VHH binders against q9x234. Designs and how they scored, part 8

Target 1, 288 residues: q9x234
Amino acid sequence: RTFSEEIKEELVNVPFGSREEVISELLGFIKARGDLDVKSRHIVFSLHSFAASRRLLNLMKYLSKPVSEIIVEKSHNIKKRYIKITAEYSESFMVIEPFFDVALFVSFLRGLFLSGGSMTNPRYHYHLEINLFEEETLALTRKSLKDFFNINAGIIELRNTRKLYIKSIKDILVFLEAIGVQRKLEEIDRIVTERKVIGDVNRTVNFIEANAIRTANSTARQIRAIELIKENMGLENLPEDLRRVALVRLRNKELSLRELGKKLNLTKSQIYSKLKRIIKIAERFGDV
Below, E stands for the ipSAE of ESMFold2; O stands for the ipSAE of OpenDDE; V2 stands for 0.75 times the mean of E and O plus 0.25 times the DockQ between their complexes.

## First folded at step 1 (VHH)

Design l09 (framework vhh_lunsekimig_d3; at its last look DockQ between E and O 0.03; V2 from the best seeds 0.00; counts 0 for: pae O 13.7 > 2, placed apart)
Fold by OpenDDE, look of step 2:
Formats: structure tokens, C-alpha cells, sequence
Structure l09 (fold): chain B 288 residues (1-288), chain A 120 residues (1-120)
């Protein structure tokens, strides 16, 4: 069972509102997955979710609209199925304007999500999308999300479809709560929290490791430089201040620059400067 | 009679804080989504924060991390905690309520607004 399907299963049991809200939700189904056959005066819903199908049937039952046929078809992809629900078309389905009332809009969104929506498991990434081909409806939906809930949704235009998507986890949570999700929100919150913790830990570890590597490389370079000078010129031929630093560095390979400074009564910056000069001298004799 | 009354506005220095309140009466407060809007001079009114009847909140990017919207259903009051205020936050702040229950109701309720001025 996919994360999306789990959400949709929860939505099956959302209480029905007013008749207008129910029609608005049905309109969501129609706009996302309904195909009207004008000749036969039937509408065919093509759904991939059993939960969505159940919800649709319940809506139709509530509205006393008989379903003429239900077909489950196997797609070429073993993992995909189509549930086709056929019902007589009624103009009453299209009379509702869901974008002027938040209750109707929320119902409409529920229908859209159930029929054409999906959400990735937040353990991996934050993404909610709704397939909606009709450009006008897509634009109005996006606008209403902004106006009613301050949700920033994006639009993707693909070859065969358009998608509305939400990437912000905050916006996703607002969206899901609005359409009636409750229990699954708690799970999402836990997952998000866990991800944050893991992310913070990883960042911290990476930072520590990176710093350790940098320090190690720097120290190694300093030591190599000093050894190279020792072999080619002799440390006794260094300026006195540099010689002192070089000797202390060789004797204390594990110490930081700050700690070296303490031993020599010098600042970290002074130690750094002197080591830089040592390295420069060493470069005369070879690669450091 | 339905009424929304904003309060808490005033003059504050940059970096300061204000807490706005919106007291509601005359309707079932717990069944409504609530919103804070603001309107700066010469600029169109903008939604800055929302809270659903279930308590989910959302913010415009410019106020994220600084503003917090909350509601107390027992007191029929909505709040906006504004921290780290900036000059660009200056404007008239409106509270609004929209029904999100199981009925068709296109009517929105609005307050009269409270003025927030952020100036040094």
C-alpha cells in the first residue's frame, strides 16, 4: 500500500457536508478523472485507487445517482489497475462553483486529490501533486489555494497532462488537514521531525569530518615542509623564530595551532604565519 | 450580529514586537477558518497568515519565522504574535473568518482593521 493510498483510505470516511459540498467533491472527481460521453450521456471515471472508488460510489449514492457499471481493468503494468465507474451524466454536477466558498473549495480539493492526487512518502521528499489537465480549473485551483490557505502551489505542464504540485511540507500539511486528513497528519509530523533530526546529525558529522580532514592535511603539510627543510638545509639554518616553531610542530604533531601558540607564547595567527613561511622555504626543495 | 474586532495595533520600533487580537462574536467561531490580512499604503491587501479550524497554520514567506497565528476557541479570539518587526510590516491589519463547516456559505466576515506602524 502506497502512502497516497493510505491517505485516501482515511478520506473515505470523511463525513459528508451539505448537498452542495457533496456535489463539489464530485466535481473534483469529474475534473480530474471524469470523461463525458456526450452521445450516451454518461460519465466515466477512471481511477487508480480503490479508496477513491469507494468514496466516489458513496458520493453517488448520497446524491441518488445510480452507477451503471464498475469495471476493474489490469494495466500493462502489473502494479497498476484501473477502476472504471460509469454513471449517467447530470447537468447538476456542473452547476457548482467551488471557488467562491471555502467549504465548497475544500470539498472540491478532496475530490481532486482522491481521484487524481498523490503524495510521496515524506521520508524521502516532500511532494504532493494533483493531475489536472484543464487549464482554467488548474489556474483557479492554484489561485484559490493561495487566497484561502496561503498555499503556494506550482504548475507543471507535461506532454499529456498538467499537474498542480505543492513542495512545502507546511503547505502540504495545511492542504491535507483542509480536505479532512487527521490521523495521517500525526504520522507525517513524526516523519518530518525524524528527518530533521537525521539531517542535523548528518550535517554535524559531515562538518566534523571535513574539519578533521582539513586539519589533518594542513598538519601533514606542515610536517612535510619541516622535514624537507631538515633534509636539505637543516633546521639550524632557519631564522630563529621559524626554527622554534618548526621544532615545536615536529614534537607536537597532534596539537592545534592554538595549542602550539600557547607553548611558544604566540597567537594562533602568528603560528600560522610562521608555518606559512616555513612551507614557502620548503617549496624551494620540493613539493609540499 | 456578527462582529470581528481587531486590537493591539500601534507604533513600534524596528525589531520590536506586537500582539494583535481579533475578538469574534455572533457566529460559531470554532467552525471557521481564520485569516490575517494586511494592507500597506499604496499596496493591495495581502494574506499573511491563516489558521484552519483544525489549527493548521500557514504564512506568507515575508513573515515566516517572525509571525505566529493562533486561535482560542474558548475565547472566540484569534491572535497574531509579531516579532522582529520591520518597516515593511507597516500597514492596516485585518482579521477575517470563513466558514469551513458542512454548509454552503460564501459570506466572509471581516474586521475593521488595526493599524501597525513600524518606525524608528
Amino acid sequence: as target 1 above (288 residues)
Amino acid sequence: EVQLVESGGGVVQPGGSLRLSCAASGFTFSSYALYWYRQAAGIERELIASITKGGSTNYVDSVKGRFTISRDNSENTMYLQMNSLRAEDTGLYYCAARYTGYRWSPQDYWGQGTLVTVSS
Scores: ipSAE 0.000, ipTM 0.204, lowest interface PAE 13.7, mean pLDDT 87
Fold by ESMFold2-Fast, scan of step 1:
Structure l09 (fold): chain B 288 residues (1-288), chain A 120 residues (1-120)
Amino acid sequence: as target 1 above (288 residues)
Amino acid sequence: EVQLVESGGGVVQPGGSLRLSCAASGFTFSSYALYWYRQAAGIERELIASITKGGSTNYVDSVKGRFTISRDNSENTMYLQMNSLRAEDTGLYYCAARYTGYRWSPQDYWGQGTLVTVSS
């Protein structure tokens, strides 16, 4: 079972609201996956989700609308089964305007997602998309998502497909809650929190490692400078304050500047200044 | 266009009764939770009664047993039956409608308010 299908299975159990809400949800099914045959006055739904198929049949039953055919067929392109449902066209399906009232819009979105929507497992990628072939319906849906929920949806147009997508996890969670997802929503929240905690821990470790490398490189440079002075002029030829710092650094390669300063009764700033002078002197004898 | 229109306010003696109505248009009334708020002079607007989509009611302690909230989905109207009125019940009464179940709540719909004065 795909992650999308798990979400859709939960949506099958959302209680029916008013008749207008049920019709609005059915309109969502039609706009995402319904093919209207005007001559025969039939609507054909080709659904890849068994959960969506069960929900559609429940909606038709609530509206007392007969289903003329239910066929399970194999897709030629992907070798996957799909469910073909044929129902009589009713003008009542087109009377509802789902974009001006939030309750009707939520029902419409549920139908859209069930018939044409998918979500990537949030463990890997934050992505939710809905197939919407009609440009006007897509534009109105995008506007209503922004107006009612402050959701910023993008548009993808590929060869013969048109889709709305949502990439923000905050917006995805609002969307899923709006259409009636509850248990799966809690699971998604948990995954997102776990991923963020792991990311934060890894970032903290990486920051500590980067600082340690920087410190080690700085210390290595200081030691190289002292060795060059030792080999080329002798440490005894340094000013006494610099000689003392050079000797203590050379004997205590693992200590921080603060710890080194404590051994010499000097501040971190004083130690750093003296080591800078040592490095400058060493530059005369080689690369430091 | 969404509208909530209150009516039924007026002047009444202590111990009297009033029935407030809130007529709704422009949205799917039956799908919303409904509320009555009260704004008295010098104090903040307070929630006094609520009724859910399913008909479950809740009241602030000061009106419990005296006020009854109800809804008529066929008439797109919400009511507040106010009995045993007291001087402290004086104020502007507002009806409100809210769609519930979102992490982000849509804008609540509000009425303009109706004045209730309890005076001897």
Scores: ipSAE 0.134, ipTM 0.571, lowest interface PAE 5.3, mean pLDDT 82
Fold by ESMFold2, look of step 2:
Structure l09 (fold): chain B 288 residues (1-288), chain A 120 residues (1-120)
Amino acid sequence: as target 1 above (288 residues)
Amino acid sequence: EVQLVESGGGVVQPGGSLRLSCAASGFTFSSYALYWYRQAAGIERELIASITKGGSTNYVDSVKGRFTISRDNSENTMYLQMNSLRAEDTGLYYCAARYTGYRWSPQDYWGQGTLVTVSS
């Protein structure tokens, strides 16, 4: 169960406001994960969260709109499952303008996050994102986040991915509070406080050591980087090619890059490139 | 105690102008987004204009280019300048405020409304 899912479980219980606010939340589900079938007057939602599915069913019940089908599908090796929900829609769902009214906008954001959003566990890093394919809706959402809440969101556009993201912990907290998160905000605040204390200690120690280390052997810098990653994220979370290099370097501290390359069937320049990437990752956790 | 008080309503000829004011007290005005709503006879209230705490504005199509929302944080007052008034603009005009800070509250503050009648 992910950190995102824990947040979504809390959001299931946010009280309903006006009918227009409920429709605005539903519009968030539609824009993030809805496939409209105009001929049958139905929407098919593809959701990966049981909490999001429960919330959607509650919204439809409130709106007195029949849900005609619920299907749980499996991917290969049961890696991923998703829930398809088919429900009737009304033309009135599509007329709501969520960007005029803060209450409608917040409801819309809640629907977007429940259906297509995620947040990384803040113990690792601060990242909240929403999958939102439609360019116009994404641009209006970004603008409204800035206008209403002074939240600075970014956009990632890759191949078949379009995402809105927030990396500032202050902005993430504003976002989560606005959509109705309460208890999880306390947990996040505790994590943020703990990270500030650890970061202050590590920066002081690493600053003193970094001045000494910058004149030292490149091997010592590589070992320090690997140890920072091990302590702060775990080596298992590195890309496989980098994890293999990190482990072999730790087990063979005395070997040259050429000798390490021989053990890994890599050239000296290839292993050096991978060790540089390891050092860049480690710099997120302290000075290397 | 929180209060929003509208003023500036009245009777005006088609094509005329009015300026509505919404005076606020009892809360930190600069931390709130502000709204004008309109209610015509037999119809539910409709949002017609909004202004964020940062000053960004939005309007429904029926009033764009004719109405201007503004705020003066030093006077704790929001305004609606209404130009080129039409008979269909007749109604009761309400101001509303919603908090948009870190500890966002969904409870709205509303005024009592001011009547605008556009009639020949």
Scores: ipSAE 0.000, ipTM 0.428, lowest interface PAE 11.7, mean pLDDT 81
ESMFold2 (binder alone), look of step 2: mean pLDDT 82; pTM 0.808

Design l10 (framework vhh_lunsekimig_d3)
Fold by ESMFold2-Fast, scan of step 1:
Structure l10 (fold): chain B 288 residues (1-288), chain A 120 residues (1-120)
Amino acid sequence: as target 1 above (288 residues)
Amino acid sequence: EVQLVESGGGVVQPGGSLRLSCAASGFTFSHYALYWYRQAAGIERELIASITRGGSTNYVDSVKGRFTISRDNSENTMYLQMNSLRAEDTGLYYCAAGYKPYWTSKYDYWGQGTLVTVSS
């Protein structure tokens, strides 16, 4: 499951409010992923989220609107499965103004996020986005986020996409809370706190020391592998080329792979390959 | 400034043909689904044809087989080819860009309309 899908799974269980709020949430689905089949008077939804699909079916059931077709298809553009849901179109959906009232607006946002939204795992980046192709809906949504929640959303316009995005962790948390995220919100808070602690430690380490640490960790792993082989089978039982590499590494713990290669008349790539093979042999005897 | 300008309307006899054009400026035309609506005297504005970003088309039953919607992204223009016109096709024809007809706002991009009159 993606991080976005885990958030969407929680949103499936948000209780329904008024009929107007349910219709407003459905409008969010329509604006992000709905397409009108004019001939049949149906709305076709193409959803990439199974959680969003289940929520949409629950909304249609609450409104007593029949779903005429559910198909799982493969997308040619992204090579992922998507769920195609066909549902009855009703002019009554156009009566609701989702930007007028905060309760209607948060329901609308939930629909938008479920159908067209995603959030990057906060362990890597703080980023939430919603694909919204219609300029006016995007502009009104951005304005209402600012007006109701003091959320500063940006707009990305690319040749093939239009997106509303939020990069501030404070604004992302307000957004998620507003649409009904609870348990996942606690997890995000813990990750944010942990990243601040780790970030504070990492900020004091200059890049030379960071590179030295990476090299030392790699070298330590190689030495542990050689010692495991020495203790469990004996270095004399390694092929001659691997035995020579193992011995030179043990005698020259401070040298780079390039420098080790020079001592054995081998390239950095050749030394790396032989050390990788030594590590693989050592895996038989313990964790390396 | 976003503008949609319709042209090509006129008076035609039953069985005749007209081609309506909708010229767009001020937005990235290729990014939008596009629509033709019509409004006859005494009835609400009706969506009659749509074309998606990918070129998929849909029509109401009353015009299917007679009308063809198309788009030219290089010229920022949408067309409605109307064949085998009937008296009941008389009305004002509007083009629109966006996610219609599910929801509409005062900010939606609409043309001013072009009049089509089919008379004997």
Scores: ipSAE 0.000, ipTM 0.166, lowest interface PAE 14.4, mean pLDDT 77

Design l11 (framework vhh_lunsekimig_d3)
Fold by ESMFold2-Fast, scan of step 1:
Structure l11 (fold): chain B 288 residues (1-288), chain A 118 residues (1-118)
Amino acid sequence: as target 1 above (288 residues)
Amino acid sequence: EVQLVESGGGVVQPGGSLRLSCAASGFTFSSYALYWYRQAAGIERELIASIYSGGRTNYVDSVKGRFTISRDNSENTMYLQMNSLRAEDTGLYYCAKSGPFYRYQDYWGQGTLVTVSS
């Protein structure tokens, strides 16, 4: 039984939230380890974790739609042990947007971690990783980790695989708490304290709401900040450089910082700096 | 699918009170800032009140001290308590939610009409 499996065993008993949250968790399972056959409308999961398999079956039982058929098989080979679960998919779970809502995102992360995640025993190395094969999903997951939790995830891209990883113990603890780990967090904290002896680890924190509000890179946060300034002081009272950035962001909500920079003859770094200043100004008027 | 449904509008005399409600579905209500906008004929929609996920509120100067925005996360409902109503408060009142972090459109309800008239 691996350290990862012990964490996953705890996650099996996390209570189900809304139908949308359960679908979001299923989407996480799909994105990490699901092989989708569009022609037959089936998805195949090849899971190495018994805990993940139990959780997935419980999700499918809860969701009579969009998943209607379940087939379970076990591998005979001891070196390639897996549980094969096959399910019919419906279009309804493909339209869930797990990146715009913190509870949907947390559910999505739980599915990702159960299906394709692993954590090294913290006695040896601080490392958590998640397999994510689609470039767009990987990029959006990394952005939402930063936006909601201020987690700085790295990317490993090899010939045949793509992974998100987290090496900071602080970020790993935030991640594990967010997806519903409790007892294992106490064990990890004890190990971390023993390794450094002088540690000041604090667990009395509500990360979800505070981190969603605090992230400087969130486009939604940038727009909310500009609206707050508009309502409380007027955009005309901003310095000219910030006023131009605010107006272009409001007009072009869909554009990246790089693309906004092109419209204003500014680098990505310059546009980011100006938006960060706008957010700081807006904090005087409300939660951003 | 994000849905916002306003109710509580009507006809009231100057100095009267109304409470507007916005019933929300299709997203995690507690995680999002929510807004009340007002639109009069020939005038652009104006943001009049905001309530953030942390509970902090903000108001445009013209309604400050008269209107109170609140939310009930257990009922997925946002309210606007309007007191000391004036003729200039007449308009269509819209409940709104900011768009998702990687999609940047605001979501609107159908609106509820408030008429302040003698």
Scores: ipSAE 0.000, ipTM 0.106, lowest interface PAE 18.4, mean pLDDT 75

Design l12 (framework vhh_lunsekimig_d3; at its last look DockQ between E and O 0.01; V2 from the best seeds 0.00; counts 0 for: pae E 16.1 > 2, off the site)
Fold by OpenDDE, look of step 2:
Structure l12 (fold): chain B 288 residues (1-288), chain A 120 residues (1-120)
Amino acid sequence: as target 1 above (288 residues)
Amino acid sequence: EVQLVESGGGVVQPGGSLRLSCAASGFTFSRYALYWYRQAAGIERELIASITYGGSTNYVDSVKGRFTISRDNSENTMYLQMNSLRAEDTGLYYCAAKWGTYRPSAFDYWGQGTLVTVSS
């Protein structure tokens, strides 16, 4: 069972609101997955979710709209199935304007998500999407998400469909809450929190490791430089101040520049400058 | 205490104009979607205009082009500018507010209404 399906299963039991809200939710199903057969005056919903199907049937029952046929078909894709639900078309389904009222809109969104929506497991990445081909409805939905909930949704145009998507986990949570998700929100929140902690730890560790490596490399270079000078010209031929630093560095290979400074009553910057000069001298004799 | 108080109603001749106000208190006004309803005598209350907290507006066809809904969050007040008034616009006008999330209830708050009478 996918993460999306788990969410949808929860949505099956969201209490019905007003009749208009129920119709608005149905409209969501229609816009996302409904096909009108003009000849027979039937609407066919093609769904991939059993939960969505159950919800749709419950909506239809509530509205006293009979379903004429339910067919489960296997798709060519081993993992996909189609649930086709056929019902008589009614103009009453289309008279609702879901963007007029926030209650209607969230019902509409619920229908859209149930029928055409999906969400990735937040353990991997943050992504919620709704398949919606009709451009006008897509635009209005995007706008209303912004206006009602301050959600920033994107639109992707594909060859055979359009998609509304939300990438921000914050916005995803708002969206799910709006359409009636409760229990799964708690789970998502825990997952997000865990990811954050893990991420922070990893960043910290990486930073520490990187710094350690840099320091080690720098120290190694300094030591090599000093040794090279020792071999080629002798440390006694260095300026007195440089010689002092070179000797202390060579004797204290584990100390930081700051600690070296303390030993010599010099600042870190002064030590750094002197070591830089030492390295420069060493470069005369070879690669450092 | 939560309050929605409508004002600005009165008697006006056909073709005239009125501006209704809905003053809100006791809740986070800026977070709510706001609505104007009206109820004519013997007729069910009907939604005529809405505005989201983001400022998006919607109208029923019968008032489109004539009515304008707006809000001032700094004043916690919603407005309905009504132009080109008609006899059929006569009724009690109500303001309502709803939180921008799923709620099983229709609306969270209602006003008491203000009477608009359009007559020659």
Scores: ipSAE 0.215, ipTM 0.661, lowest interface PAE 1.6, mean pLDDT 89
Fold by ESMFold2-Fast, scan of step 1:
Structure l12 (fold): chain B 288 residues (1-288), chain A 120 residues (1-120)
Amino acid sequence: as target 1 above (288 residues)
Amino acid sequence: EVQLVESGGGVVQPGGSLRLSCAASGFTFSRYALYWYRQAAGIERELIASITYGGSTNYVDSVKGRFTISRDNSENTMYLQMNSLRAEDTGLYYCAAKWGTYRPSAFDYWGQGTLVTVSS
């Protein structure tokens, strides 16, 4: 199962609060995935999560509101399925204002996330998003996230989609904690900490190894070039300045370019240029 | 309407014990992470102990094994059992309730503080 579904499974078990909190959570389901048919007095929920569907049924049961249909259907793509749940409309579903009270707001957020939300596995990247096409609801939700929890949510508007998203891991953790995630939150913290530690260790090891290999390869290449010239042309046939550099390099394999320069009264740049010329000459005689 | 009220502070001799209580009203207590902070003279307010709404606890090293934090959601009360008290434990003890652990919120609540004095 997906990482999002694992989070949603935990949310199914969040205890019910007040009746107003249960209605607020249901409103979240409606705003993200509910399609209200006023004429027929029905609400149709199209959910991509089995966990969200079970939670919705539990909310309806708590409110003593019957469900008329439960159907599993395929989307436009054969590889995607969704659960279609039909319930009779009640005016009580729309009475709650979820933006004035923290308990109502986090219940609303839980419904939104269950019905229209997803989170990428934090091992890959930090991203949480909620589908919210209604402009006013999205704006109010973003404002309340900032006002109540100092969460900075962004908006993605693409053709036929509108999403609220959170990319900061600290904001994601605050969001998940607010809606009632506990055990999965500890797992996410562990992953984040592990990524930082592994990243820091790998960066340090990679820097040391890469630098050592690069330095060794450079020196080895210089020595190989000089030996190749010695075998195929003779060092005595190099210009005097290059011959001096070649001989000093061969006799002092452990010295840096600055230290070689000091022995020959040359700058680091002058030594580098002369060694580069030696390597070009050696290319005539083999791989360098 | 929202209140956190501490009680149980007092004067105690080194090696003694005290139990602090923090009574909550006006909010959904069971959903909050709960904290005990201590403010000593000339020292910034420090976190002493915490308990999540799931029940996991954490303590600063200086009080581990001596202090125990607990909560009773049915009574809307949090406790701090303090054993083997030291002179360094003297200070004002504050309870706090926070909706989230990771950042300050407009719904974070603080008590007024209760004084604990450890002296001969």
Scores: ipSAE 0.000, ipTM 0.318, lowest interface PAE 10.8, mean pLDDT 79
Fold by ESMFold2, look of step 2:
Structure l12 (fold): chain B 288 residues (1-288), chain A 120 residues (1-120)
Amino acid sequence: as target 1 above (288 residues)
Amino acid sequence: EVQLVESGGGVVQPGGSLRLSCAASGFTFSRYALYWYRQAAGIERELIASITYGGSTNYVDSVKGRFTISRDNSENTMYLQMNSLRAEDTGLYYCAAKWGTYRPSAFDYWGQGTLVTVSS
């Protein structure tokens, strides 16, 4: 298995969020590898990854959309295997806009990487790329990577292909964490440390923590989210773990995530994850 | 039934103008990249103009400054305004709608063409 395929195997098991997040992930598959047949009202996906294929089938099952055929072909001219999946489509898949909502954007990126992305083994070279032909979608993806995550991606245009690429190991690690990679990040960190890029590794770990926390560390957003939930749903209707966090945050408006974690016996990463879920729930009731 | 239909072709003198239309039925343009091609007799079809779903345009040098591609997604119609026409602009003009995937697709749609003749 390639290093890319190992990453994709982990991504298969990332839990689904909202229905909109699932549709946004599917849009990533469509934009990278989907061929739309309006006459038959089908999309044909041409994938090279069995993990990507399994994830796509799981997305379609969640959306209750029929898959009419699955074919594994050996390309005799290019000497590659293809997995073709044909499924019915809906125009609603195509109107979701992932570029201004971070949860949708992360789901979209996951779909893009699974279907059309690859990463070299970091023992040899730091390189992550995504094939994405449509110019405006590629430009919006690049800008949103910068806006949400401070990731500096480049664009390569070739005959009949376009690629988005990332070469900074710091940016690659941020990208992989954003789309849901967890265990493989530890392996990559060990490889990077072995290559004696200690400065980049330390900065990358600190930067991931700082960037990942910045949206959750907006105390005004967190308190507004909790108040929206209280007004529209009631805090008693939150899952117990989220209710505990919401109550402690409301009682301790001045505390950092680190200090809130101490009160709740949670790591900074754990409390960030719970506050992110609280904000997501609150967004159903208004602007946060 | 899914169709692209070009219209607006005709005979015009050098220096004249024509406006071509390309109307879609059975599908919507909104997420498609749209293209104008032309084909002179005995020559391969050439791309002359394109417009992304977001409205960004590209032209080959031979038509730049003279031709303008535009789209109206609410009317499912694309246009090519052709000004300062020359004899070498004579040909069959095709519209195409392409999903913009990384590879050519069986889902790309082509029109039947509309003839433009520029004669002195």
Scores: ipSAE 0.000, ipTM 0.123, lowest interface PAE 16.1, mean pLDDT 80
ESMFold2 (binder alone), look of step 2: mean pLDDT 80; pTM 0.793

Design l13 (framework vhh_lunsekimig_d3)
Fold by ESMFold2-Fast, scan of step 1:
Structure l13 (fold): chain B 288 residues (1-288), chain A 119 residues (1-119)
Amino acid sequence: as target 1 above (288 residues)
Amino acid sequence: EVQLVESGGGVVQPGGSLRLSCAASGFTFSSYALYWYRQAAGIERELIASITRGGSTNYVDSVKGRFTISRDNSENTMYLQMNSLRAEDTGLYYCAVSYKLFGTQFDYWGQGTLVTVSS
């Protein structure tokens, strides 16, 4: 098996999180390798990885989404196997916003890596790449890697595709840990660190702690923005849709944006957009 | 009903020119990034040109300097101007659109238009 396939084998067994996280992972598969046929209302996935194929089928099963066809095919001119999976598409696949929340983002990254990613054996050089030609998706993925994880990803444009790549071993390790790789991380660390076995159990702990801090800071910023508007303008002077969001956020400081959306019958994307506008309004009155 | 319809394909001699069009109905182009794909007989479909909502373009090396992608949002039509055509440009040309990530819109494909470059 290739080194990339061994990593993907580990990812097959990552536990499922929330329904939104599972949909975000599926969106990663769709953006990298899904072709939508509107007339027949199906999505066709053409995958080179058997591990990725098993994971996709598990995601579809969890979401109770039917798979209409599975074909294993081999190219005549190149010795490469393809697994073609056909599923009926649902508009529910596309309602998730993977770049707003770190948990949704790492799920999205896992899908992208499984369907379009590869990593070179670190014995030869440090290189992780994801095939992703959609310019807006690539730009948002690159930005979110920087914003959430301080990963500096580059872009390679080749004849038939566009790739996102990571060359720093530190950033590769952060990436792999974020998407759920554990056993292979120890192997990579052993290769990189000549005469030491990496038994550092703190990487995951540090990652979890960093995420909690980011979430707390984001919530605090939202609350500060609303308080500034309250003191300087009055919440009653906000447009009705923003006023409703501001009031619910203030009364429910511990809830996630997804949970706030449920209270207001709004999507997470709608809540995010409205809170972003609230923060922008508050900038007139002070530092937020 | 959502539909993408390609037109402008045909037979031309090497060095000739063709202009492909892709017209959309049932949705508005302005929210989408737009793409042209090419598929030769027995070969996998490849992306040859793209244009973002803001008008930034990208091309595969084999067509760069010869092909120009453009969009007309008011007419819900995208174009591929193909100049200095070569035998290897022969194939089925498909238009495709990609949604914004923030929203509920899906990718759509056209049915394809045949371009034959031969003498």
Scores: ipSAE 0.000, ipTM 0.104, lowest interface PAE 17.3, mean pLDDT 76

